# Designs tried in a protein design chat: VH-VL binders against o27280. Part 231

Target 1, 266 residues: o27280
Amino acid sequence: MDSMNVPEVLEIKRIVEESESVKTFIFSWDFRREVRPGQFVMVWDFRDEKPMSVSLIDPVRSEIGISIRRVGEFTDRVHGLSEGDLLGIRGPYGRGFELMGRDILLVGGGIGMAPLAALADEATARGMRVDALVAARTADELLFLDRLEAAGVNISTCTDDGSCGFKGFAHERLLTLEENHDMAAVCGPEPMMFQVMRILDERDVPAQLSLERYMKCAVGICGQCCLDDTGFRVCAEGPVFWSQELSRVREFGRYRRDPAGRRVPW

## First folded at step 9 (VH-VL)

Design Q7 (framework fv_libevitug)
Fold by ESMFold2-Fast, scan of step 9:
Structure Q7 (fold): chain C 266 residues (1-266), chain A 122 residues (1-122), chain B 110 residues (1-110)
Amino acid sequence: as target 1 above (266 residues)
Amino acid sequence: QVQLQQSGPGLVKPSQTLSLTCAISGDSVSSDYAAWNWIRQSPSRGLEWLGDTYYTSKWYNDYAVSVKSRITINPDTSKNQFSLQLNSVTPEDTAVYYCARVLRFSSAFDIWGQGTLVTVSS
Amino acid sequence: QSVLTQPPSASGTPGQRVTISCSGSSSNIGSYYVYWYQQLPGTAPKLLIYGNNQRPSGVPDRFSGSKSGTSASLAITGLQAEDEADYYCQSYDSSLSGYVFGGGTKLTVL
């Protein structure tokens, strides 16, 4: 990575409203800077800078898309922008997903479907069979269903409140699905990802998980992202990690970080 | 299906070491999704968490500050159990001792052993 | 004394609603989830409520939990004789770096 990077100022070419709380911002992109699913960019509104996963990668149209959920002051300001307005973009950063085999399961929760939507596009372009389990609290928060369906993805849904599909959590729905997969990719709340990972481990399905908290580690802005476990350090190239790597990290699932960055239990 | 079974009732002399075991069935003591805990209950102190042991790449322990200087909690993978060793006991250590499980991403004691009454007296 | 404060006793008649409070501070209930346990005489505590307001399988829906600020409550509707037991709240305390329990509430069904 380049610690002296300056954001490139790009025009918002198109805005797609994905839900009441999520928009995808589309920019022209020079693909001499390769972007892979699972990578992120730093988005700068000329006041604050935040990491955002890339949700659309289209070399044919020379476009990338960044899907942003409205959760605070920065995202509220960005959601107020229109086509033709400018944002600073630098990156991409982090390691992306790796694809292997012929058959992939995607498990996404809420905005975690954003990087998985880009991965679904690449997997289908490679001729892989793609099954997606899309989870959210309510039907209104399910993302990218039309895009996944248009790509030929086999979709299962679940909502916590039962407003669409299976009533329950992603891991409960996964227990009712009996298909073999060569690999899986998982992105969403960490407790959901851990429960899904356990089921996949029992099925001998290798899984990659994307952890937002390690995006800042990849660009060097977090306070400490190295985990000293018999001298082993696991935060080198997040946000995407193999499940076996994460199961060996003491902090994963035993501790979390509060808003001040202090280590606290769950 | 997961069940915890503790050592039987005990009488321990003051200044001696209290030793208890908790046998696990239906799960592995080295399971990466579980932490194995000791909790005691007495009329004077109520429910009191003592500490835990858990496995992620290697074994770890967390201990309550009140007992940290005299407590050891150890797994035994060959017997699928874990133990409590409490040194230099006093009559104030008289209590019912429970073993219990906590899962990753949770602070709930979701499964408990039957309890073992330990009396510390001469 | 216990870190979390519960009333030592509560009572009701069959069919009534009773509530049991659990009071803490910003270092425990104010920052962390609350759990509730039911203990019948001579038995180990049994998990009744987790994550402030969730029920494990097998716990009747007449038991519910809630949390506001630094306090939590357990509510029992349609009280039954079999609900006579001791009830304990539990959380985590960051200043003690450990799990903490309430002093317990003995519920008597009159």
Scores: ipSAE 0.062, ipTM 0.623, lowest interface PAE 6.0, mean pLDDT 86

Design Q8 (framework fv_libevitug)
Fold by ESMFold2-Fast, scan of step 9:
Structure Q8 (fold): chain C 266 residues (1-266), chain A 122 residues (1-122), chain B 110 residues (1-110)
Amino acid sequence: as target 1 above (266 residues)
Amino acid sequence: QVQLQQSGPGLVKPSQTLSLTCAISGDSVSSDWAAWNWIRQSPSRGLEWLGDTYYTSKWYNDYAVSVKSRITINPDTSKNQFSLQLNSVTPEDTAVYYCARVLRFSSAFDIWGQGTLVTVSS
Amino acid sequence: QSVLTQPPSASGTPGQRVTISCSGSSSNIGSYYVYWYQQLPGTAPKLLIYGNNQRPSGVPDRFSGSKSGTSASLAITGLQAEDEADYYCQSYDSSLSGYVFGGGTKLTVL
């Protein structure tokens, strides 16, 4: 539905190197276009356009940040840019996270910690207690630990290789934590998110997932994002969903859609 | 802890219906997180998935193409169990039959019943 | 016949690394996750690896999985006598619209 929006050409004000593979690009932002944690923007390098989650929202400084992992040709080009260079930005798009209660658990895997860092800032500013489980393959890929610590977030870490914190995956670490929260927000690789959702559902903790694969559909580019059974339109209502919304849909979690829209299993 | 316990006859004559049940403890047969499966194992054909039953707003079944015309898998919510019926059996249906669970967002059989050897002979 | 191809046997000595292969096609392993099961004599199969390379709670980190293209591998490091068992890979096949298994590998600890 946002196909009529034109990218605004913005100057890269500052670049923060989060890790060997992740940079945060910071831009001045006019907050007449309100931005919420969990929303994304389309980033245009004057050749290709890709969706990127907003990782910093700072109305006081009039800035947003976009964290980008180096994964392919587009991200390689963007990582080669310097302060003062230009990028096209349009948006924000999509449904953001909702906050409820007094306590929130954040579970982030790799670059999925980026939208959750923005959410942590908002939750902390509202006076919520924030616990974060930060997961990555290796210690060098754990993101935003200093920022979360500075915000007063209670941090647990896990790495696949055991190089920092618990040795293992996010859901394995979560099983050793018996703390109740009023809600949770989860973002990362889908297998991680769904294992975490299941544990939280068994504990009666409402959870929101950010399904980044549906961001492209949310701007009207792809017609294959509809969930069949209920007529629930992932591309119109994503990328953030409550787990209880998705658990009632036959197709979700039992089948995927390929690029042609065909049903394929998990 | 979730457990699956199987019951049913060990000997079935050719052309008859094979009937087995799987009792569930520690989870609900109507759990929207679970699909309840039947798998068999024979020396000649190895492990074969037969089908499942699961609840999401209503009951559904998926069946393997090779048995679809002969198979029914049904839940029983009052007894918290599910069953397998396989019609018109032949000696080639001789196998150890297992019930097993698959969770949403996964294709792993994470919990298995103890297995039931079914021999088809006259 | 099994849809996924495994060697019928493998062997090693205690402390050794053993690898068991599982070969498929674009309609199964090439497109979908791979799972591994351990079956001790007289018991049901037990889930050992899910999602190509993830371990369930209680499975030692000596067991690991990997996938490349249309093939997958199960690796066992620090081989122990109690690892002697049959091992099965599993995936999904889009042309069959169902779950598919390998023929199994009998692992002998020498």
Scores: ipSAE 0.013, ipTM 0.539, lowest interface PAE 7.8, mean pLDDT 85

Design Q9 (framework fv_libevitug)
Fold by ESMFold2-Fast, scan of step 9:
Structure Q9 (fold): chain C 266 residues (1-266), chain A 122 residues (1-122), chain B 110 residues (1-110)
Amino acid sequence: as target 1 above (266 residues)
Amino acid sequence: QVQLQQSGPGLVKPSQTLSLTCAISGDSVSDDSAAWNWIRQSPSRGLEWLGDTYYTSKWYNDYAVSVKSRITINPDTSKNQFSLQLNSVTPEDTAVYYCARVLRFSSAFDIWGQGTLVTVSS
Amino acid sequence: QSVLTQPPSASGTPGQRVTISCSGSSSNIGSYYVYWYQQLPGTAPKLLIYGNNQRPSGVPDRFSGSKSGTSASLAITGLQAEDEADYYCQSYDSSLSGYVFGGGTKLTVL
C-alpha cells in the first residue's frame, strides 16, 4: 500500500523518558492505517532510516509510540530531538502478534519489552489475564513496569545483578514459575529467547518470538533473502514467528547472513 | 558433566572408508542447543574442522569444502552417538580425530572427546 | 599452511608476560570473533578464550584476549610452568565458508 511505502513527516507530540538510554516518541496517528502489536515502522531522520517496533497503540487518543534505545549515531541524533521536531515515519510493516486463549505470558528482555508493552495493552483490553516476566541486566534497565502495573498485569522481574526481583536470567526465573498459559510472547536478546522457548515448549505452551534482525528483511531493505532448507523465506515473514516455525529454521542461533548473503557464525 | 567418548579402528587401508563414532553422555545427540562436530589434527595440516550434524526440527549437516565430496556425519538417536565416515582415504588422512560440541549462539568448541589416532597405511 | 598465522614458538620465564599473535585477513579475523585453545601434551584442546576477549568459568584471569583489525593476541601474565602448552587461535572464514585455525604456538616455560 501507498501509505506503507512513503515516509510521512510527523511532529513529535510528546517524549517519555523510559530510562537513561530509552525514550518513547509519541505521534498523532490516523488509525485508518491499522497498527497491531509486534509491527514496526521505519523512522527517518532525513539522513538515515531505521526500523523501530511500535510500543504504544492508542486509538482513543489517536497516538502511536515508538521506543528507541540509544545505541549508535542514528539513535543518538534522534535522542537529541525535542517535542515539536519532525521525523519521517512509514509503515507499519511486518507480521504482528496473534492472541489466542484466555491467558498470556509475556517475557521481555531490555528494549524487547517495547513491543510487548503494546501487546499487554491489547491483551488486557480483550479481557485476557496477563503475566509478564521483565528481565534486564540491572534495575534501571527494566522498562514499562508502571505501564504494565496500570494495565493490571501480574509482574515478575529479574536482573542479572539482583538489583530488582530474582537474581539471574529470564529462563532461570521462568523455571520457578509453574503456571499454565494458553500462549506466550517473547522479545529480547536471541539467546534469552531461545532458552525461554525451550522451557515453554517443554510445558506445551505455544510461543511467539519477535526477532529484530528480520525487520529490515521483511520490507526488503537489507537486500538479503534468507531461506531454510525447505524453501521457507523467513526474512520475508517476520519479525514475529511462532516457536514451531522458528524450531524449523536452520539459521536460528546457528548462523546469520552477512550483507553479501553468506553464512556467518553467531 | 557432558562427556564425549570416541571409538573406531586406529588403522585403515588406503582407498577404504574411515569410520569413527562419538558416544555422548550427559546430553542428548538431538539436543537442539548443540551441534556435534568432527575436527582432526595432523602435523602437516594442523587443526582442521571437518563438519557437523545438528537437530533443528530435522537433521542438518555442514561440511568443510576440502572434504565435502568424501564425508558423511550422521546421528544415531537410539545409541546417543554420532559418526564420521570419510571415503577413499589416503595417507594424508592420517591424524588424531576429535569429536567436539558447539552450542547454539556460539562458535566455540567447548567440549572435546579424548581423540583417536587413525593411521592410513597398508 | 594454516589460514591464520601464529608464531610457531614462544618462550618466557616464570612471572613474565608473554603474548601470542594471530594474524588473518578481512575475510576472517577482520569480520568475525576469535577464539583461543590451550592444548597440554597428550590431551584434547581446551577452550581458553571466546568472543575475542571473554574467559570461560575456571580460566584464570592471567589469560586475556584482544583483537584489532585483522589480528588478535593472547596475553598470559604471571607465566607459570603449567602454562607450557600449544596454543591455537580460531575464527571463521567467509571465503572458505568454514571454521579456520591458526598453525599453533608451542609455548616453552624456561
Scores: ipSAE 0.083, ipTM 0.621, lowest interface PAE 5.6, mean pLDDT 87

Design R1 (framework fv_acasunlimab)
Fold by ESMFold2-Fast, scan of step 9:
Structure R1 (fold): chain C 266 residues (1-266), chain A 118 residues (1-118), chain B 108 residues (1-108)
Amino acid sequence: as target 1 above (266 residues)
Amino acid sequence: EVQLLEPGGGLVQPGGSLRLSCEASGFTFSRYWMSWVRQAPGKGLEWVSAISSGGSSTFYADSVRGRFTISRDSSKNTLFLQMSSLRAEDTAVYYCAKYYIGRAFDIWGQGTLVTVSS
Amino acid sequence: SYVLTQPPSVSVAPGQTARITCGGNNIGSESVHWYQQKPGQAPVLVVYEDSDRPSGLPERFSGSNSGNTATLTISRVEAGDEADYYCQVYDDSSDHYVFGGGTKLTVL
């Protein structure tokens, strides 16, 4: 085993409250273990281990950030931690996003903005023009707006209830936005990503989509990480896939897998 | 069948012009970045130019900037390289190449020889 | 401009392991790809993203990348592996694809 397969116990240096339900936990990081936007780590609270996307990559401060939404027992426990407390981190794992060209569109829904925020930082640092469509159910669930603005990102917002920006869904808002991007990166609920992918396909914009499907391990040893139609493993070959790869996956946007591996509609 | 087919190259005198073409089949051409890569006789691979999927961005090696123009017609699944002010050092086999994950090239044309001499 | 350095030639006996290096400043932070080119043929992608293999390629081909050196490793070398090998990265600062100078692998 490499060091990536053994959890390293790290001290929480800083905690940023992104919203009522989302916190970013910041750790010192040795960048001899490279981390790219779109990759994830396994977070271990000494009871359970769960995959979390890396949301901040800061080589200048030698820090990484991991943004966690409170949705269950594990995340509730982690949200109860304070600066100075310890967590086990192993990784990074998975394929990261790729940057190409002079302009990029980011489309993020809810916590899906976490890996896209890290990508936005890298893209702006490389001199790319970055347009971000930030979508959520309500204004309170829009994430990273201040950070994106500070990075020089051109931001459009979209909420289901109309409490901020465009009233409607991400794909409806996307139809009103200009079509001239060299590439796109998309992360959020799978039904949202499917609709966005279809629009980007019609516009001939190559899109990368991050699939954070249900999984119990990061090393691809469990079948729940696998996409049946093509044999892709989210944690091994993903979580980032190009739209041309996903267009041949019948489950994408239509079905998910329960813990027993059975297909269930979204 | 996934292919990149390059119609034959040519012999051009110094200062002349030539347009190369590359026809794609077996994949959705319009969704991929495309490049031209050349190889002078007995020498290594040298990247020449790249174009984004929608054609909105083009990039050139310093050695060809201002002399070569990359373009595409996605409705015809065709990539072009317009070469002008040709020099002896532009003599090479020219390959069109398709983008792959990580900015690799997974599919290459058969190569077309361009000879620049009197 | 970013520069990749490869040894011009490497010689190995059949059945041995060949190692071809690709040197570059902080190349470990880049994704490195490797191509095999036989005489009169177009290049063939043999390793991408530092260590991944395309479908259908022998498991004898593997790669690594850290610090200032990426390495293509060919285990249990066969006569048919004799070819030129090129490493390649994309330099984001210049928006240029960069190839190494190539290494001729000779199977003795």
Scores: ipSAE 0.102, ipTM 0.643, lowest interface PAE 5.3, mean pLDDT 86

Design R10 (framework fv_acasunlimab)
Fold by ESMFold2-Fast, scan of step 9:
Structure R10 (fold): chain C 266 residues (1-266), chain A 118 residues (1-118), chain B 108 residues (1-108)
Amino acid sequence: as target 1 above (266 residues)
Amino acid sequence: EVQLLEPGGGLVQPGGSLRLSCEASGFTFSRYWMSWVRQAPGKGLEWVSAISSGGSSTFYADSVRGRFTISRDSSKNTLFLQMSSLRAEDTAVYYCAKSYRGRAFDIWGQGTLVTVSS
Amino acid sequence: SYVLTQPPSVSVAPGQTARITCGGNNIGSESVHWYQQKPGQAPVLVVYEDSDRPSGLPERFSGSNSGNTATLTISRVEAGDEADYYCQVYDDSSDHYVFGGGTKLTVL
């Protein structure tokens, strides 16, 4: 039994093609090391290490899944791997989602549906009613619809181009959805999450939001994790935050910082 | 007791206006979307308008857009439908209805008859 | 505009099974709801989200939804089931609630 801070070299057991740009890599996992929806692992290809959310938690098969979108050099290399190839995995890290009440709304954009798919599995297993708003730029970028449907989730979709479901953005679609939920969980592009959070706050629905950009900081790689106006250390408490914590942060959804710490608009 | 009570309605001449109201009791009115659904004599159900729980979003059927205005007052647990430029084809029983899972309607008012004729 | 198509009438004998269809383009991707309306009364929700029943409703009422057709099934039909039945969906693309034209169930 090694420290969770030392990568384990694991064999890729299965690869699921979720879309042209997204694959789920499945590994055998010892569930004596507990994994919760909303947590992430560090994936090491023996050159670079990147944080990836856990998208499948299956203790019956003793497997976890990690969904990876092809967006750059590291992810291109990982997408080139085959079943039987090796990757380094360490973790899990970060704060997972907390479930409360009987009804939950999931709002996911693009790859942000990955951690929410794992959450949907847990929520339905607990007997909760689950409504999911699945958003993407186009129909072929909508992820996990078959898996959510199989789990008994009530699905609403929206695409920017109108190729599936409501034509428009997630927050515009949310305005047409029922306002009665005990909680919500949100994951996707930060501007989307900001708009969704504002609507949920107005409806008095407590929401948890997952901030992908703070996963790397949570493992101590980046020490500069404070957000403007709060002095709040996101890396110590993320990547999942309650909306009450984020509503006081002027930076959230408005701008980000480049490697030099300079303010850059979204 | 969970109910929706519609005290409005009546006879109005073409081109006239009328306001319908729907009073909710027995549930937390401010948490639910509300709709108006109408039924012309001997005809089927036709959705007219919907309003979000907070009142910020309103939706209308093409047949009434620009003539009808839906609104709500959560302090009075009351839903309203302001009807203007009324036409003979607006003659119908009007039901208020509460939204439920999957955008179904689980609670309906008793209906109020609006007759538009001279 | 989205359109739901129902047969105008269906006849069944007491004790038999009635099936009322609701046709719509790719309706299997929508949540379909069913209402019973008796003369002079407000509609009553009998099936929601394709196949769920409100508390207290008899198990004789059930639903299914796949492809281009949703179906309301009433088993062991009773005289008291004679009514008009309406299907309903919410059309995501237009933000409209859409009702079918209704089906009159006659119990002979």
Scores: ipSAE 0.006, ipTM 0.429, lowest interface PAE 12.8, mean pLDDT 84

Design R11 (framework fv_acasunlimab)
Fold by ESMFold2-Fast, scan of step 9:
Structure R11 (fold): chain C 266 residues (1-266), chain A 118 residues (1-118), chain B 108 residues (1-108)
Amino acid sequence: as target 1 above (266 residues)
Amino acid sequence: EVQLLEPGGGLVQPGGSLRLSCEASGFTFSRYWMSWVRQAPGKGLEWVSAISSGGSSTFYADSVRGRFTISRDSSKNTLFLQMSSLRAEDTAVYYCAKSYKGRAFDIWGQGTLVTVSS
Amino acid sequence: SYVLTQPPSVSVAPGQTARITCGGNNIGSESVHWYQQKPGQAPVLVVYEDSDRPSGLPERFSGSNSGNTATLTISRVEAGDEADYYCQVYDDSSDHYVFGGGTKLTVL
């Protein structure tokens, strides 16, 4: 009966402006389709589809939120929409984060805080102690600080330019933070995630990292989300990976691919 | 305690079959890549096979491809190596090993001896 | 097939520095890991990702990797360091883990 993977057309119930470049679009959701932090959906504007991480999961209000950064034609069109307008949503897809232990460290860079904000809500609801390191280029690009504070999260910030919190990169700030966490979750630019992963591994903290790469092959049909030397497909086996899985991928944090498929250093 | 326990090596005749097992404890087994590495008496280490955390990807050394099958059971925290068409040259101590970071092996089993002879 | 070359043996006096090399075509672009194996025991990871050390390992162990040669360096060698040492890489062109042939370190 549910053999078709067709987008459901949903009304934009509410829009939250997170920053000059980021908006969260909120939809009513039927939670018979379970959604976990770290999963993504395909967003269809009736012209193009793009994968977007779920940033809000609210079963009490029967709502999900999807946070979108304005970076190109598709996202520019979506940012031009208003409450009451329609979007197609398929999913959820991918593996979500797993929670274990009593204490969790979240390390997020830029829009990578979106799936981690949803995870923070779940972790605090389960009674975990949550520490978050929120990193961005500038203070204006720090995301979800209000939500994290409302959830009771212990927040540290860093900005490249020093406009808020520690001046420097996430991994430099992490070196000054406590070492005692049962697990960590990391999402952001791959060079940041690679450096953070190295530190967490040295501290023997098991980490989950979310690869917010291009996920066009949502059901495993397209090879563009395949990690070259391991055969992993981000949409099928990810986007969330344990650090031990990801450490086997030689491309992670070292190379990216250009449009011709050539390896280019970060 | 983080450990890999390898019960059951054995003696098998050429052409025979044997299944090795490796029981994991003290870490979240289902989230890590696992490998088998062997060492013939008086010789060096030789990688045999690897399996991804979810079991969807498997890899084999040329010397065992088509004869050995690696598998895992996350509900039992157990890694397996099914060996068939065994040859005298397969005689070795077999180690299971957990992958870590840049494809290093950080936790090793104690090894189990497999002897292939008539 | 990717091949790692190690000297079969290295001898060193107590308190001196031992250097064990691992040769491979463009190995400096790979991540190299090193294992210590004592008779009758399983291998133990001593250096990973070229130069990182596992928690609890003495700082006497260090590594480097550049060009066609990776090196494991053991400073202030002790009798207890006598063992076989193996280098290892993952060859992404073949999807194979590759071990060197091993080097027997003798402390005289």
Scores: ipSAE 0.000, ipTM 0.400, lowest interface PAE 17.2, mean pLDDT 83

